# VH-VL binders against q9umr5: the designs that were tried, part 464

Target 1, 268 residues: q9umr5
Amino acid sequence: SYKPVIVVHGLFDSSYSFRHLLEYINETHPGTVVTVLDLFDGRESLRPLWEQVQGFREAVVPIMAKAPQGVHLICYSQGGLVCRALLSVMDDHNVDSFISLSSPQMGQYGDTDYLKWLFPTSMRSNLYRICYSPWGQEFSICNYWHDPHHDDLYLNASSFLALINGERDHPNATVWRKNFLRVGHLVLIGGPDDGVITPWQSSFFGFYDANETVLEMEEQLVYLRDSFGLKTLLARGAIVRCPMAGISHTAWHSNRTLYETCIEPWLS
Below, E stands for the ipSAE of ESMFold2; O stands for the ipSAE of OpenDDE; V2 stands for 0.75 times the mean of E and O plus 0.25 times the DockQ between their complexes.

## First folded at step 22 (VH-VL)

Design ki6 (framework fv_nofazinlimab; at its last fold request DockQ between E and O 0.74; V2 from the best seeds 0.85)
Fold by ESMFold2, look of step 24:
Structure ki6 (fold): chain C 268 residues (1-268), chain A 122 residues (1-122), chain B 112 residues (1-112)
Amino acid sequence: as target 1 above (268 residues)
Amino acid sequence: QVQLVQSGAEVKKPGSSVKVSCKASGYTFSSYAISWVRQAPGQGLEYLGYIIPIFGAANYNEKFKGRVTITADKSTSTAYMELSSLRSEDTAVYYCARVDFDEYGSYPMDVWGQGTMVTVSS
Amino acid sequence: DVVMTQSPLSLPVTLGQPASISCRSSQSLVWRDGNTYLNWFQQRPGQSPRRLIYKVSDRDSGVPDRFSGSGSGTDFTLKISRVEAEDVGVYYCMQSTHWPRTFGQGTKLEIK
């Protein structure tokens, strides 16, 4: 009865991290086939995001083929960017709910407590020098690094985020938008106490302007231009925003209240 | 003075491993990357891989992937290259070299270590 | 892998005469920021390599002005306007646009 669920993990993560989410789905939606994709775990999650998209694409094809009525995606942190790219590049995806679980959808620009673990010294104002180079773009973090103070460098150098956002011209932009718009629902989950995603509103397609003032999704150029379909999805009633305070970055997939409030309703 | 100082020469048996260190001084280690290259006697330069220490992330030439591990210790400003399953053809001088970055581009191998001779002999 | 092909591989030159070393890449070295990441290195006998030129034509500090780089896309040249005795060594081109980074075979410059 229930559509299959595909789970895509985040940075420095693996399929094991989702054991509690699997329990919640089994208890509330018995008989649901859930596949947690066991690819690019641990340090392999630093590989270029397009390499990860290719690998995850190969894994989801047989699952989608066996479920012609559709599937759901639950995509955590960096995994939400992988999933959004999948929805763009796959002419034949049959995703109903795309559940983006605290993902940096408009990018990352932050010296947060969790990011200090990744970056032992504060470097956010200077990281653009590494990230916007051939060397930096060979790693996933730099593929979605978004420095609001060096927009010119971001637009030219980004191999991933500027492309899937339609911020840099490319020959597939129209096809990617068409493919993305076939999703049934876009479910955006995140919150102010995440501690890693910076700004946390990136999980809702919000981001900093040049003064580091957060502009909401509807104030973003990518929304106003409808460059990959956000305006169309919102007008269709297909975007669901589910913010929740009090949850740290590593706890989104292990909080039952979050699951019941933000995830469960979309796992038809 | 910007400097990269490598560990001393090594003589190794086939099948063993070697770990070469590269200690950086005179600059902010976290703002740069470290490349590793080698040169067999009388031969040209061969690129092994690099690390961006602030990410703790390395990229490896596929020819050596599976045998090469590149790491960095930010607290000591030291990069390491370890080569396993050594063969006679791995006899070479191994170099570390710095990669610089700014708003105008990237600048590979502006400073080189002195080299570390690794001899694989039975 | 991007193949870097140098010509000639051996270059005997009379002191005071010009020298020219060609480097050709199997792919364009222009990266999406508009830069071309073609570099030249010199290795004197018994020494570590040193960088001479980066970004096709930009000379490192302390490199004599008799060294110049030129080229675009896939074809590049290192020129020495007047060869001096200290220029003896092996010269390598190297691309850093594409992964993996690759070197040319080297050109051995000798005084005849």
Scores: ipSAE 0.870, ipTM 0.950, lowest interface PAE 0.6, mean pLDDT 92
Fold by OpenDDE, fold request of step 25:
Structure ki6 (fold): chain C 268 residues (1-268), chain A 122 residues (1-122), chain B 112 residues (1-112)
Amino acid sequence: as target 1 above (268 residues)
Amino acid sequence: QVQLVQSGAEVKKPGSSVKVSCKASGYTFSSYAISWVRQAPGQGLEYLGYIIPIFGAANYNEKFKGRVTITADKSTSTAYMELSSLRSEDTAVYYCARVDFDEYGSYPMDVWGQGTMVTVSS
Amino acid sequence: DVVMTQSPLSLPVTLGQPASISCRSSQSLVWRDGNTYLNWFQQRPGQSPRRLIYKVSDRDSGVPDRFSGSGSGTDFTLKISRVEAEDVGVYYCMQSTHWPRTFGQGTKLEIK
C-alpha cells in the first residue's frame, strides 16, 4: 500500500485547485489515501502563518498517527512554508517526502502580475514599510516578505521566515533544525516561468543579494551556517531539485508532465 | 490636508446591523491603514480592528466574536466598518483613524474621523 | 491581551501647575525592531481623540512642548509642565506593539 499523501494549498487557494493532482495520484498510485486539507481557504489564507501552522498541525497529527510507516506532503506555494514550519515544530512527524511545489521557501520580493493584483497601487520597494511592522506581520504575505534592500528590517521584524530559517536567533532554533532533519527527502519544485514566485529561485532556496543578484542555495547564509539543516540534508542526498520551464504558477498542481517528472517518483 | 470624514449618526434596533463609512482624503489611501475604535457614552476607548487597504484584508479584535467586518474601497478611498447582531451595549461613537508607516516604524492613529454615533434601542 | 493601567483616573489640577499621568502595561511593549509602541491620546470634551505622543516620547506636530512622554518596558508617563485651560479632557495611553491594540482606562483632567 502507498503512503498517505497530505496536500496543503497556497494563498487564496482551496482544495478544489488540486482536483487534477488527485486524479493523477489515483491513476498512477491507486489506493493512495490523499487528504487535501481544507483549512484557511481563500481570504483566510491571509491569517498569520503561525496561526495556520497550528491549524494545519492539528489536522495532520491524526493522519500521521494512522500512518506509522510515514506520509508524504505536497505543499503548494505559501503552503510550502507552512509545511516547512510544521516539520520544524513537530518533534514526532513521520514525513517521508516533503514536496515543496513552487513555494517561496526563501521568501518573496516581487511585484509580478500576481502581486500587482494584491498590491495594485504599491511597488515592492515600499512594501517593507507596512510588512515590517506589528500591523503587517499579522498577515501571511508579510510573514515571508523578504526585502533584500532592508535586510536589517527583515531580520528584526519578520515573525515567521527569519525564524524558521534560523536567521534570527531564538531559543528553538536547535530543536527546529533537529525536527526538520527528520524528513526523508526534500523535493524542491519550481521554474523560471512561474510568474509569481520572485525570484523563482526562491523555490530552491535561492534569493537576491543586496544588488538583486540571485544567489543559489549553496551561497545562502542559512545553508552555509546550516541554520535549519539544508547543508546537512544536501550532504546526505536528501534534497531533490526539480526545475521545470513552461509552467505558470497556477499550473504546478495540474500539469501532467510536471507530476510525472517531479512529484510521482516520490509518492512510493 | 489629510482628512477622514465619517457617515452620519445611526439608530438601529437590536439584532440588526450597521455599516459606517470613513472617506479618506489628502493622502495616498493605499499607503496607510485604517483603524476602527469605539467609545460608549461616558466610557473609554475600545479597539475594534484595522484594515490594510492594499491587502484588502483586516485584522479584528476577537472580543467582538466575528461581529465586526472591516472593508475598504480603494477606488473611492473609503473604509467601512460593519457591526452585526447589534445589542444595546454597542451604543457608542465609532471612530476611524489612520495608521502610518515608514522605515523607522509604525505610527498609529495620527488622524481621526469626526466619529459616528450609533444608537441601539428597541 | 495586554492590560493598560492608568493612574490616576481623575486628575484635578490648578492652572499653571504640572500634571503627571502614569500608564503601566501588563507586559513589555518593546517590539522586536527595538521600538516601543506606546501612544498618548488627548480627547477634549465633545471632540475626537487626538494623538499627542507616539513611540513613548515623540511628540506630534502641533503638540505644545509642555507635553512630554517618557518611560520604558512596561512603565510610562505623560507629563504636562504647565496645565492650561485647553488641556481639560481625558487622556489615554495605548499600546500598538501587541495584538489586539489596547487602551488604558483614561485619565480625566479637570481644572480645580
Scores: ipSAE 0.921, ipTM 0.961, lowest interface PAE 0.5, mean pLDDT 95
ESMFold2, look of step 22: ipSAE 0.866; ipTM 0.948
ESMFold2 (binder alone), look of step 22: mean pLDDT 90; pTM 0.928
OpenDDE, look of step 22: ipSAE 0.909; ipTM 0.954
ESMFold2, look of step 23: ipSAE 0.858; ipTM 0.947
ESMFold2 (binder alone), look of step 23: mean pLDDT 91; pTM 0.935
OpenDDE, look of step 23: ipSAE 0.909; ipTM 0.953
ESMFold2 (binder alone), look of step 24: mean pLDDT 91; pTM 0.933
OpenDDE, look of step 24: ipSAE 0.912; ipTM 0.956
ESMFold2, fold request of step 25: ipSAE 0.852, 0.857, 0.860; ipTM 0.945, 0.946, 0.948
ESMFold2 (binder alone), fold request of step 25: mean pLDDT 91, 91, 91; pTM 0.937, 0.933, 0.934
OpenDDE, fold request of step 25: ipSAE 0.920, 0.921; ipTM 0.960, 0.961

Design ki7 (framework fv_nofazinlimab; at its last look DockQ between E and O 0.85; V2 from the best seeds 0.85)
Fold by ESMFold2, look of step 22:
Structure ki7 (fold): chain C 268 residues (1-268), chain A 121 residues (1-121), chain B 112 residues (1-112)
Amino acid sequence: as target 1 above (268 residues)
Amino acid sequence: QVQLVQSGAEVKKPGSSVKVSCKASGYTFSSYAISWVRQAPGQGLEYLGYIIPIFGAANYNEKFKGRVTITADKSTSTAYMELSSLRSEDTAVYYCARVDFEYGSYGMDVWGQGTMVTVSS
Amino acid sequence: DVVMTQSPLSLPVTLGQPASISCRSSQSLVWRDGKTYLNWFQQRPGQSPRRLIYKVSDRDSGVPDRFSGSGSGTDFTLKISRVEAEDVGVYYCMQGTHWPRTFGQGTKLEIK
C-alpha cells in the first residue's frame, strides 16, 4: 500500500482547490489515503504562520501515528513554508517526500498578480514599513515578506522566515536542522510563468540580492553556511528540482503534466 | 492636517448592532492601520482590534467573541467597526486611532473625536 | 493578555511640583528588534486621548519637554517635572508589543 499523503493549502485557499490533484493521486496510486487539511481556510490563512504551524502540527500527529512507514507532504504556496516549519519543529515526524509546490521558500518581494488583487495600488517598495513592525508580523504575508533593500530590518523583525532559514542565532537552530534533515526527499516545484511568487526562483531557494539580481540556491548564505541543512540534503541527493514553464500560480495543483512529471514519482 | 472624523452618537436596543465609521484625511489611508478602542463611562480604555487596509485584514480582541467586524473602504478612506448582539455593558465611547508605520512610531498617533454608543432597553 | 498595572490610580499634585506615574507589565515589552513599544497617553477632561510618549521615552510632536518617559523591560515611569493646570486629566500606559494591545487602568491627575 502507498504512504498516506497530507496536503497543506496556501493563502486564501481551501481544500476544494485540490480536487484535481486528489483525482490524479487516486488514478495513479489507488487506495492511497489523502488528507487535505481544512484548517486556516480563506481569510484565516492570514493568521500568523507560527499559529498555523501549531494547528497543522496537531492535525498531522494522528495521521503520522497511523502510518509508521511514513507519510508524504504536498504543500502549496504559503503552505510550503508551514510544512518546512513543521519538519523543523517536529522531532517525531516521519515524512518521506516533502513536495513544495510553488512555495516562497526564500520569501516574497513583488507586486504580483495575486498581491495586486489584494491591494490595487503598487506597494512593494513600502510594504517593509508595515511588515517589519509588531503589527505587521501578526499577519502571515508579513511573516515571509523579504525586502532585499531592507535586509537588516528583515533580519531584526522577522518572526518566522529568518528563524526557519537559520538567518539569526536562536536556541533551537541545531535541533531544527536535525529534524529537517530527517526528510527523505525535498521536491521543489515552480516556474517562470507563476505570476505570483516573486522572484519565482524563491520556490527553489533562490532570491534577490540588493540589486534585484537573482542568486540561485547554491549562492545563498543559508546554503553556503548549511544553516538548516540545504547543502547536506543536496550532497545526499535528496533535493529534486522540478521547474515547469507555462503554469500560473493557481494551476499547479490542477495540471496533469505537472503532476505526472514532478509529483507522481515521489508518492511511493 | 491628519484627521479622523467619526460618525455621530447612536442609541441602540440590546441585541441589535451598531456600525461606526471613521473617515481619514490628510495622509495615505492604505499605508497605515486603524485601531478601535472603547471607553465605558467613567472607565479606562479597552482595545477592540485593528485593520491594515492594504491587506484588507483585521485582528480582533478575542474578548468580543466574534461580535466585532472591522472593515475598510480604500476608495473612501473610511474604516468601519460593527459590534453585534449589543449588551448594556457595550455602552461606551468608541474611538478610532491611526497606527503609524511610515515614521516607525508604531502607535496610535492620531485619534478620532469618539462616538457615543448607548445601549438601553 | 499582558496586564498593565498603573500606580497610583489617583494623583493629587500641587501646581508647579513634580509628578510621577508608574506602569508595570506582566511580561517583557521588548520586541524581537530590541525595541520596547510602551506608549503614554493623556486624556484631558472631555477630550479624546492624545499620545505623549512612544517607545518608552520619545516625545510626540508638540509635547512639552516637562514630560519624560523612562524604564525598561516591565517597569516604566512617566514624569512631569513641573505640573501645570493644563496637565489635569487621566494618563494611560499602553503596550504595543503583544497582541492584544492593552492599557493600564489610568491615573487621574488632579491639582490639589
Scores: ipSAE 0.806, ipTM 0.915, lowest interface PAE 0.9, mean pLDDT 91
Fold by OpenDDE, look of step 23:
Structure ki7 (fold): chain C 268 residues (1-268), chain A 121 residues (1-121), chain B 112 residues (1-112)
Amino acid sequence: as target 1 above (268 residues)
Amino acid sequence: QVQLVQSGAEVKKPGSSVKVSCKASGYTFSSYAISWVRQAPGQGLEYLGYIIPIFGAANYNEKFKGRVTITADKSTSTAYMELSSLRSEDTAVYYCARVDFEYGSYGMDVWGQGTMVTVSS
Amino acid sequence: DVVMTQSPLSLPVTLGQPASISCRSSQSLVWRDGKTYLNWFQQRPGQSPRRLIYKVSDRDSGVPDRFSGSGSGTDFTLKISRVEAEDVGVYYCMQGTHWPRTFGQGTKLEIK
């Protein structure tokens, strides 16, 4: 039998967005128990990410307990960060494949059309004033805002991304790394035509330097220092990178070709 | 020249709702947040919640158990606070206040004049 | 919730004399960035609150230098070097570090 699949949605999203994904899984892997977690939907997805992590943890623990052979996680957009944090804080998770579906794993620093309704004015350069404060950090979008021009503020004020990345020292860094390394495979999915994740390479742990030059995962300090286990995972062949062009952000979970190429191979 | 101007006094029956407005002027509305604080007669200050207009998102004090709704209209630079299921203990002066992000003080540096809300049978 | 405790609650002061108000928090107000978001507000009779101090010790523009804030962690103090008649009112400390934001009970400053 196929291992259960747990799906975590993204910002302003809901379980309904994954109806096509469910169809694909059902067709290609009949009998798979797929659970799309209906937590923190819509505007509730703006709650602090640690709060979300706790909520999702409570939901996945029973599922994992009933699946001794392991489970797969498909985590979309903001959900990918939630899942990574879950795997970091859970010392007893049994996740075989962690599929990060177009997630800003290295953070977000973009002002795209998708976000214009949220940021009607081009505030990318000034958002650090809001996000790197107690007020801003009470919202999920600020929890992974990564301003390359204000790195010190990011490192000091980020209550989520900087911690799970091990970019800021904290008492749980070693344990979180150990926990995260329990994952069987880390499948990173994203692409240049996403239009939301900025830079799109963030889905592959790439990100801007101080000159807004995109550096790859292997050039990042978190990799070089193996702060949360990326270097170790890569060394043991546990990281899969699946870039795909021609897919917009809202289509990653609804593209059959993408599913067959990047998701299905890791559902066993 | 920076100021917050609130709507007028309200008299409400128990169980009804009240919506207070706070019009901001003299600054860039989207660069700040708006908080709401109330003060019962002869009592201290109580924090209700706040909104970050640029996010269109608010955070609420759970003490009010979902009775408070804070919204903002960026086009008119106006914030709103609605309190439902009113009870006598909700009688208070309600204040809006600007939360400073731009200069990094991160506190309520400008306050409205207050709106008296009286809940009585 | 973080409990803010002020003392005293009533503060009668002679004109020209100094005044001191204490504010204690039930937990540290140091945020992740190492900053402490403690504010002091003044509310004169019949008026809206006015921020005097932010981040423990920084004075707002227009606030007389006779007002000063100090403290760290969980213990904070507002001092008035020479009380003037216009200083009559209620003073509140407020923490902005934790959610929900919380105020002290207030200290009523009166002239003897």
Scores: ipSAE 0.918, ipTM 0.957, lowest interface PAE 0.5, mean pLDDT 95
ESMFold2 (binder alone), look of step 22: mean pLDDT 91; pTM 0.931
OpenDDE, look of step 22: ipSAE 0.912; ipTM 0.953
ESMFold2, look of step 23: ipSAE 0.786; ipTM 0.908
ESMFold2 (binder alone), look of step 23: mean pLDDT 91; pTM 0.937

Design ki8 (framework fv_nofazinlimab; at its last look DockQ between E and O 0.78; V2 from the best seeds 0.84)
Fold by OpenDDE, look of step 22:
Structure ki8 (fold): chain C 268 residues (1-268), chain A 122 residues (1-122), chain B 112 residues (1-112)
Amino acid sequence: as target 1 above (268 residues)
Amino acid sequence: QVQLVQSGAEVKKPGSSVKVSCKASGYTFSSYAISWVRQAPGQGLEYLGYIIPIFGAANYNDKFKGRVTITADKSTSTAYMELSSLRSEDTAVYYCARVDFDEYGSYPMDVWGQGTMVTVSS
Amino acid sequence: DVVMTQSPLSLPVTLGQPASISCRSSQSLVWRDSNTYLYWFQQRPGQSPRRLIYKVSDRDSGVPDRFSGSGSGTDFTLKISRVEAEDVGVYYCMQGTHWPRTFGQGTKLEIK
C-alpha cells in the first residue's frame, strides 16, 4: 500500500485548492490516503507561523502514528515553511518525502502583481519597518520577509525564518537540525514563471545578496554552515530539485505535467 | 494636521454589539497601524488590539478574542472596532491611536482619538 | 502577559519640586533588535492619553524638557524636574515588546 499523503496549503488558501492534486494522486496511486489539512484557511493564514506549526503538528501527529511505514508531505507556498518548521520541531516524525511546492524557503522580498494589493511596489523597500518589529512579526508574511538590504534587522527581528534557518543562534538549533535530517527526501519545486515567490529561486534556497543578485543554495551561509542540514542532505543525495517553467503560482497544485514530473515519483 | 476622529457615544444593552469608528486624516493611512485601547471609569488603560491596514489584518488581546473585531477601510481611511456580547464591565471610553513605524521599527502611539464612551446597561 | 508595575500609585507633589515614577516589567523589554519598547503616557483630567516618552528616554515634540525617561531591561523611571500645575494627571507606562501590549496601573500626580 502507498504511504499516506498530508497536504498543507499556502497563504489565503484552503483545502479546496487541492482538488486536482487529489485527483492525480488517486489516479496514479489508487488507495492512497490523502489528508488535506483544513487549518488556518483564508485570512487565518496570516496568523504567526509558529502558531500554525503548532496547529498543524496537532493534526499530523495522529496521522503519523497510524502510519508506521511513514508519510509524505506536500506543502504549498507558505505551507512549505510551515512544514519545514514542523519537521524541525518534531523529534519523532516519520516523513519519507517532504515536497516543497513553490515555497519561499529562503524568504520573500517581492512586490509582484499578485502581492500588489497587499504591498505596492513603493512599499517593498519600506516594509522592513513594519515587518521587523514586534507588531509585524505577529503576521505570517513578516515571519519570512527577508530584506536583503537590512540583513541585520532580518537576523535579529525575524521570529521564524531566521530561526528555522539557523541564521540566528538559539538553543534548539542542534536538535532542530537533527530532527529535520530525519526526512528521507527533500523535493524542491518551483520555477521562473511563478510570479509570486520572489525571487523564484527562493523555492530552491536561493536568494538575493545585498546587491539583489540571486545566489544559489550552495552559496548561502545556511548551506555553507549546514545550519539546518541542507549540506548534509545534499551530500547523501536526499535533495531533489525540480524546476519547471510556464507555471504560475496558483497552478502548481493543478498541473498534471508538474505532478507527473516532480511530485508523483516521490509518492511511491 | 494629523488627527483621529472617533464616532459618538453609545448606549447599549447587555448582549448587544457596538461598533466604533476612527477616521484618520492628515497622513497616509496605509503606512501606519491603528491600535484600540479602552479605559473603564476611574480605571487604567487596557489594550484591545491593533490593525495593520496594508495587511488588512488585526491582532487581538486574547482577553477579548472572539468578541472584538477590528477592521479598516483604506478607501475612507477609517478603522473600526466592534465588540460583541457586551457586558456591563465593557462600559468604558474606547480610544483609537496611530501606530507609527519608524526606520528602527518602533511603533509608538503618537496620535490619539478623542475617545468614545460606550455605556452598557440594562 | 507581561506585568507592568508602577510606583507610587499616588504621587502628591509640591509645585516646583521634582517627581519620580517607577515602572517595572515582569520580563525584559529588550527586543531582538536591541531596542527597548517602553513608553510613557500622560493623561490629564478629561483628556485622551498623550505620549510623552518613547523608547525609554526619547521625548516627543512639544514635551517640556523637564520630563525625562531612563532605565533599562526591566526597570524604568519617569522624572519631572520641576512639577507644574499643568502636570496634574495620571501617568502610564506601556511596554511594546511583548504581546499583548500592557500598561502600568497608572500614577496619579496631584499638587499638595
Scores: ipSAE 0.889, ipTM 0.940, lowest interface PAE 0.6, mean pLDDT 95
Fold by ESMFold2, look of step 22:
Structure ki8 (fold): chain C 268 residues (1-268), chain A 122 residues (1-122), chain B 112 residues (1-112)
Amino acid sequence: as target 1 above (268 residues)
Amino acid sequence: QVQLVQSGAEVKKPGSSVKVSCKASGYTFSSYAISWVRQAPGQGLEYLGYIIPIFGAANYNDKFKGRVTITADKSTSTAYMELSSLRSEDTAVYYCARVDFDEYGSYPMDVWGQGTMVTVSS
Amino acid sequence: DVVMTQSPLSLPVTLGQPASISCRSSQSLVWRDSNTYLYWFQQRPGQSPRRLIYKVSDRDSGVPDRFSGSGSGTDFTLKISRVEAEDVGVYYCMQGTHWPRTFGQGTKLEIK
């Protein structure tokens, strides 16, 4: 039968948001055990990402133990960063497909229509002052804030993203790379009409250079150095890129065409 | 001139709540954080928590978590601290203080409010 | 919680003489950006506290040059080279590296 599926939600989100995705899986893969993790919902999604990783780790362990042939992860938005950290810190995970659903994998640098009540357009250039401090790093948004104009501050201050990307040296880098490389497939989903993830290519490990020109995954230093295994995964044919236009940030898990095109094929 | 002006003194009974306001002027409210600190009579300073108004998000000292709520209203440049289930040991002067940030570090409590005396007595 | 321990708690000093206040933390105050987030505050009688020193040794604007801060890691010192009558009050160290932020107990400086 089908491998169990674990779903991890995003910022200001909850398990209820995935009811349509659950319907799609039930229709196409009857009998599949799907667990939408009900942790860190709403305002709790602002807690430090390492705290969230620890909590989600405790929740996935028994599910993985009951499924020795493997599980799949579907991880939405901020949840995709939680899931990537899980794959790095767990030396015993058995994840086959890691499906990253419009996640800011290389970070976030943007005021968007969806988030403008949080950041007026003028504030993105100033957020580094708060985010690259002990105060800002106590909130999840700052854990993956990536200001391309202050890369030195990002590299020194980041408690999360610079570490899981292998952009800052640390003693666990080799072990985390080994753990991450045990994943069967990395499925990257996102698109230009998302409206929140900025640049949207962050969902595909692309990001801005200092001039705000988007460099694709293969042009990133973390890819070229193979810091956490992206080059190795691509070379073994384990990376699937599934971009789709016309989908806003809140609609990724409730669009049937996206499900059928980008998610369904990977739910063996 | 940068100022933080707090609401006036309050006398409260045990078991009630108090809400202290802190109105900011002379600077861009959303570019900074606001800390809350208290000082019991004859005692030192004790940290309650802080808010980053641009995120609408607060962090609380666990000693007070569950009893303290910190909020901000960006449209009026005002931060609030509410303490519930008051006890006699909550009698103190409550201060708000600004936290500044730049590319070289963080600079807590560069500007302080005048303080708000809260007295909890039967 | 990081404990901040000040010594002495009471500091009588002769006008014009130096004063020294120690502050020790139970953990290193060096954050990952290599900054040390240790601060000194002065509270004059009947007033709100005022920041004197930020990041161990940097003097705030308008603070007289007779005030200086030093130290590293876990051990820090505030010095007043020549105490003046206006220096009477309570002095606090505070750490900004760890959550929750914590203060020392305070050192009451008074003129003999």
Scores: ipSAE 0.834, ipTM 0.935, lowest interface PAE 0.7, mean pLDDT 92
ESMFold2 (binder alone), look of step 22: mean pLDDT 90; pTM 0.923

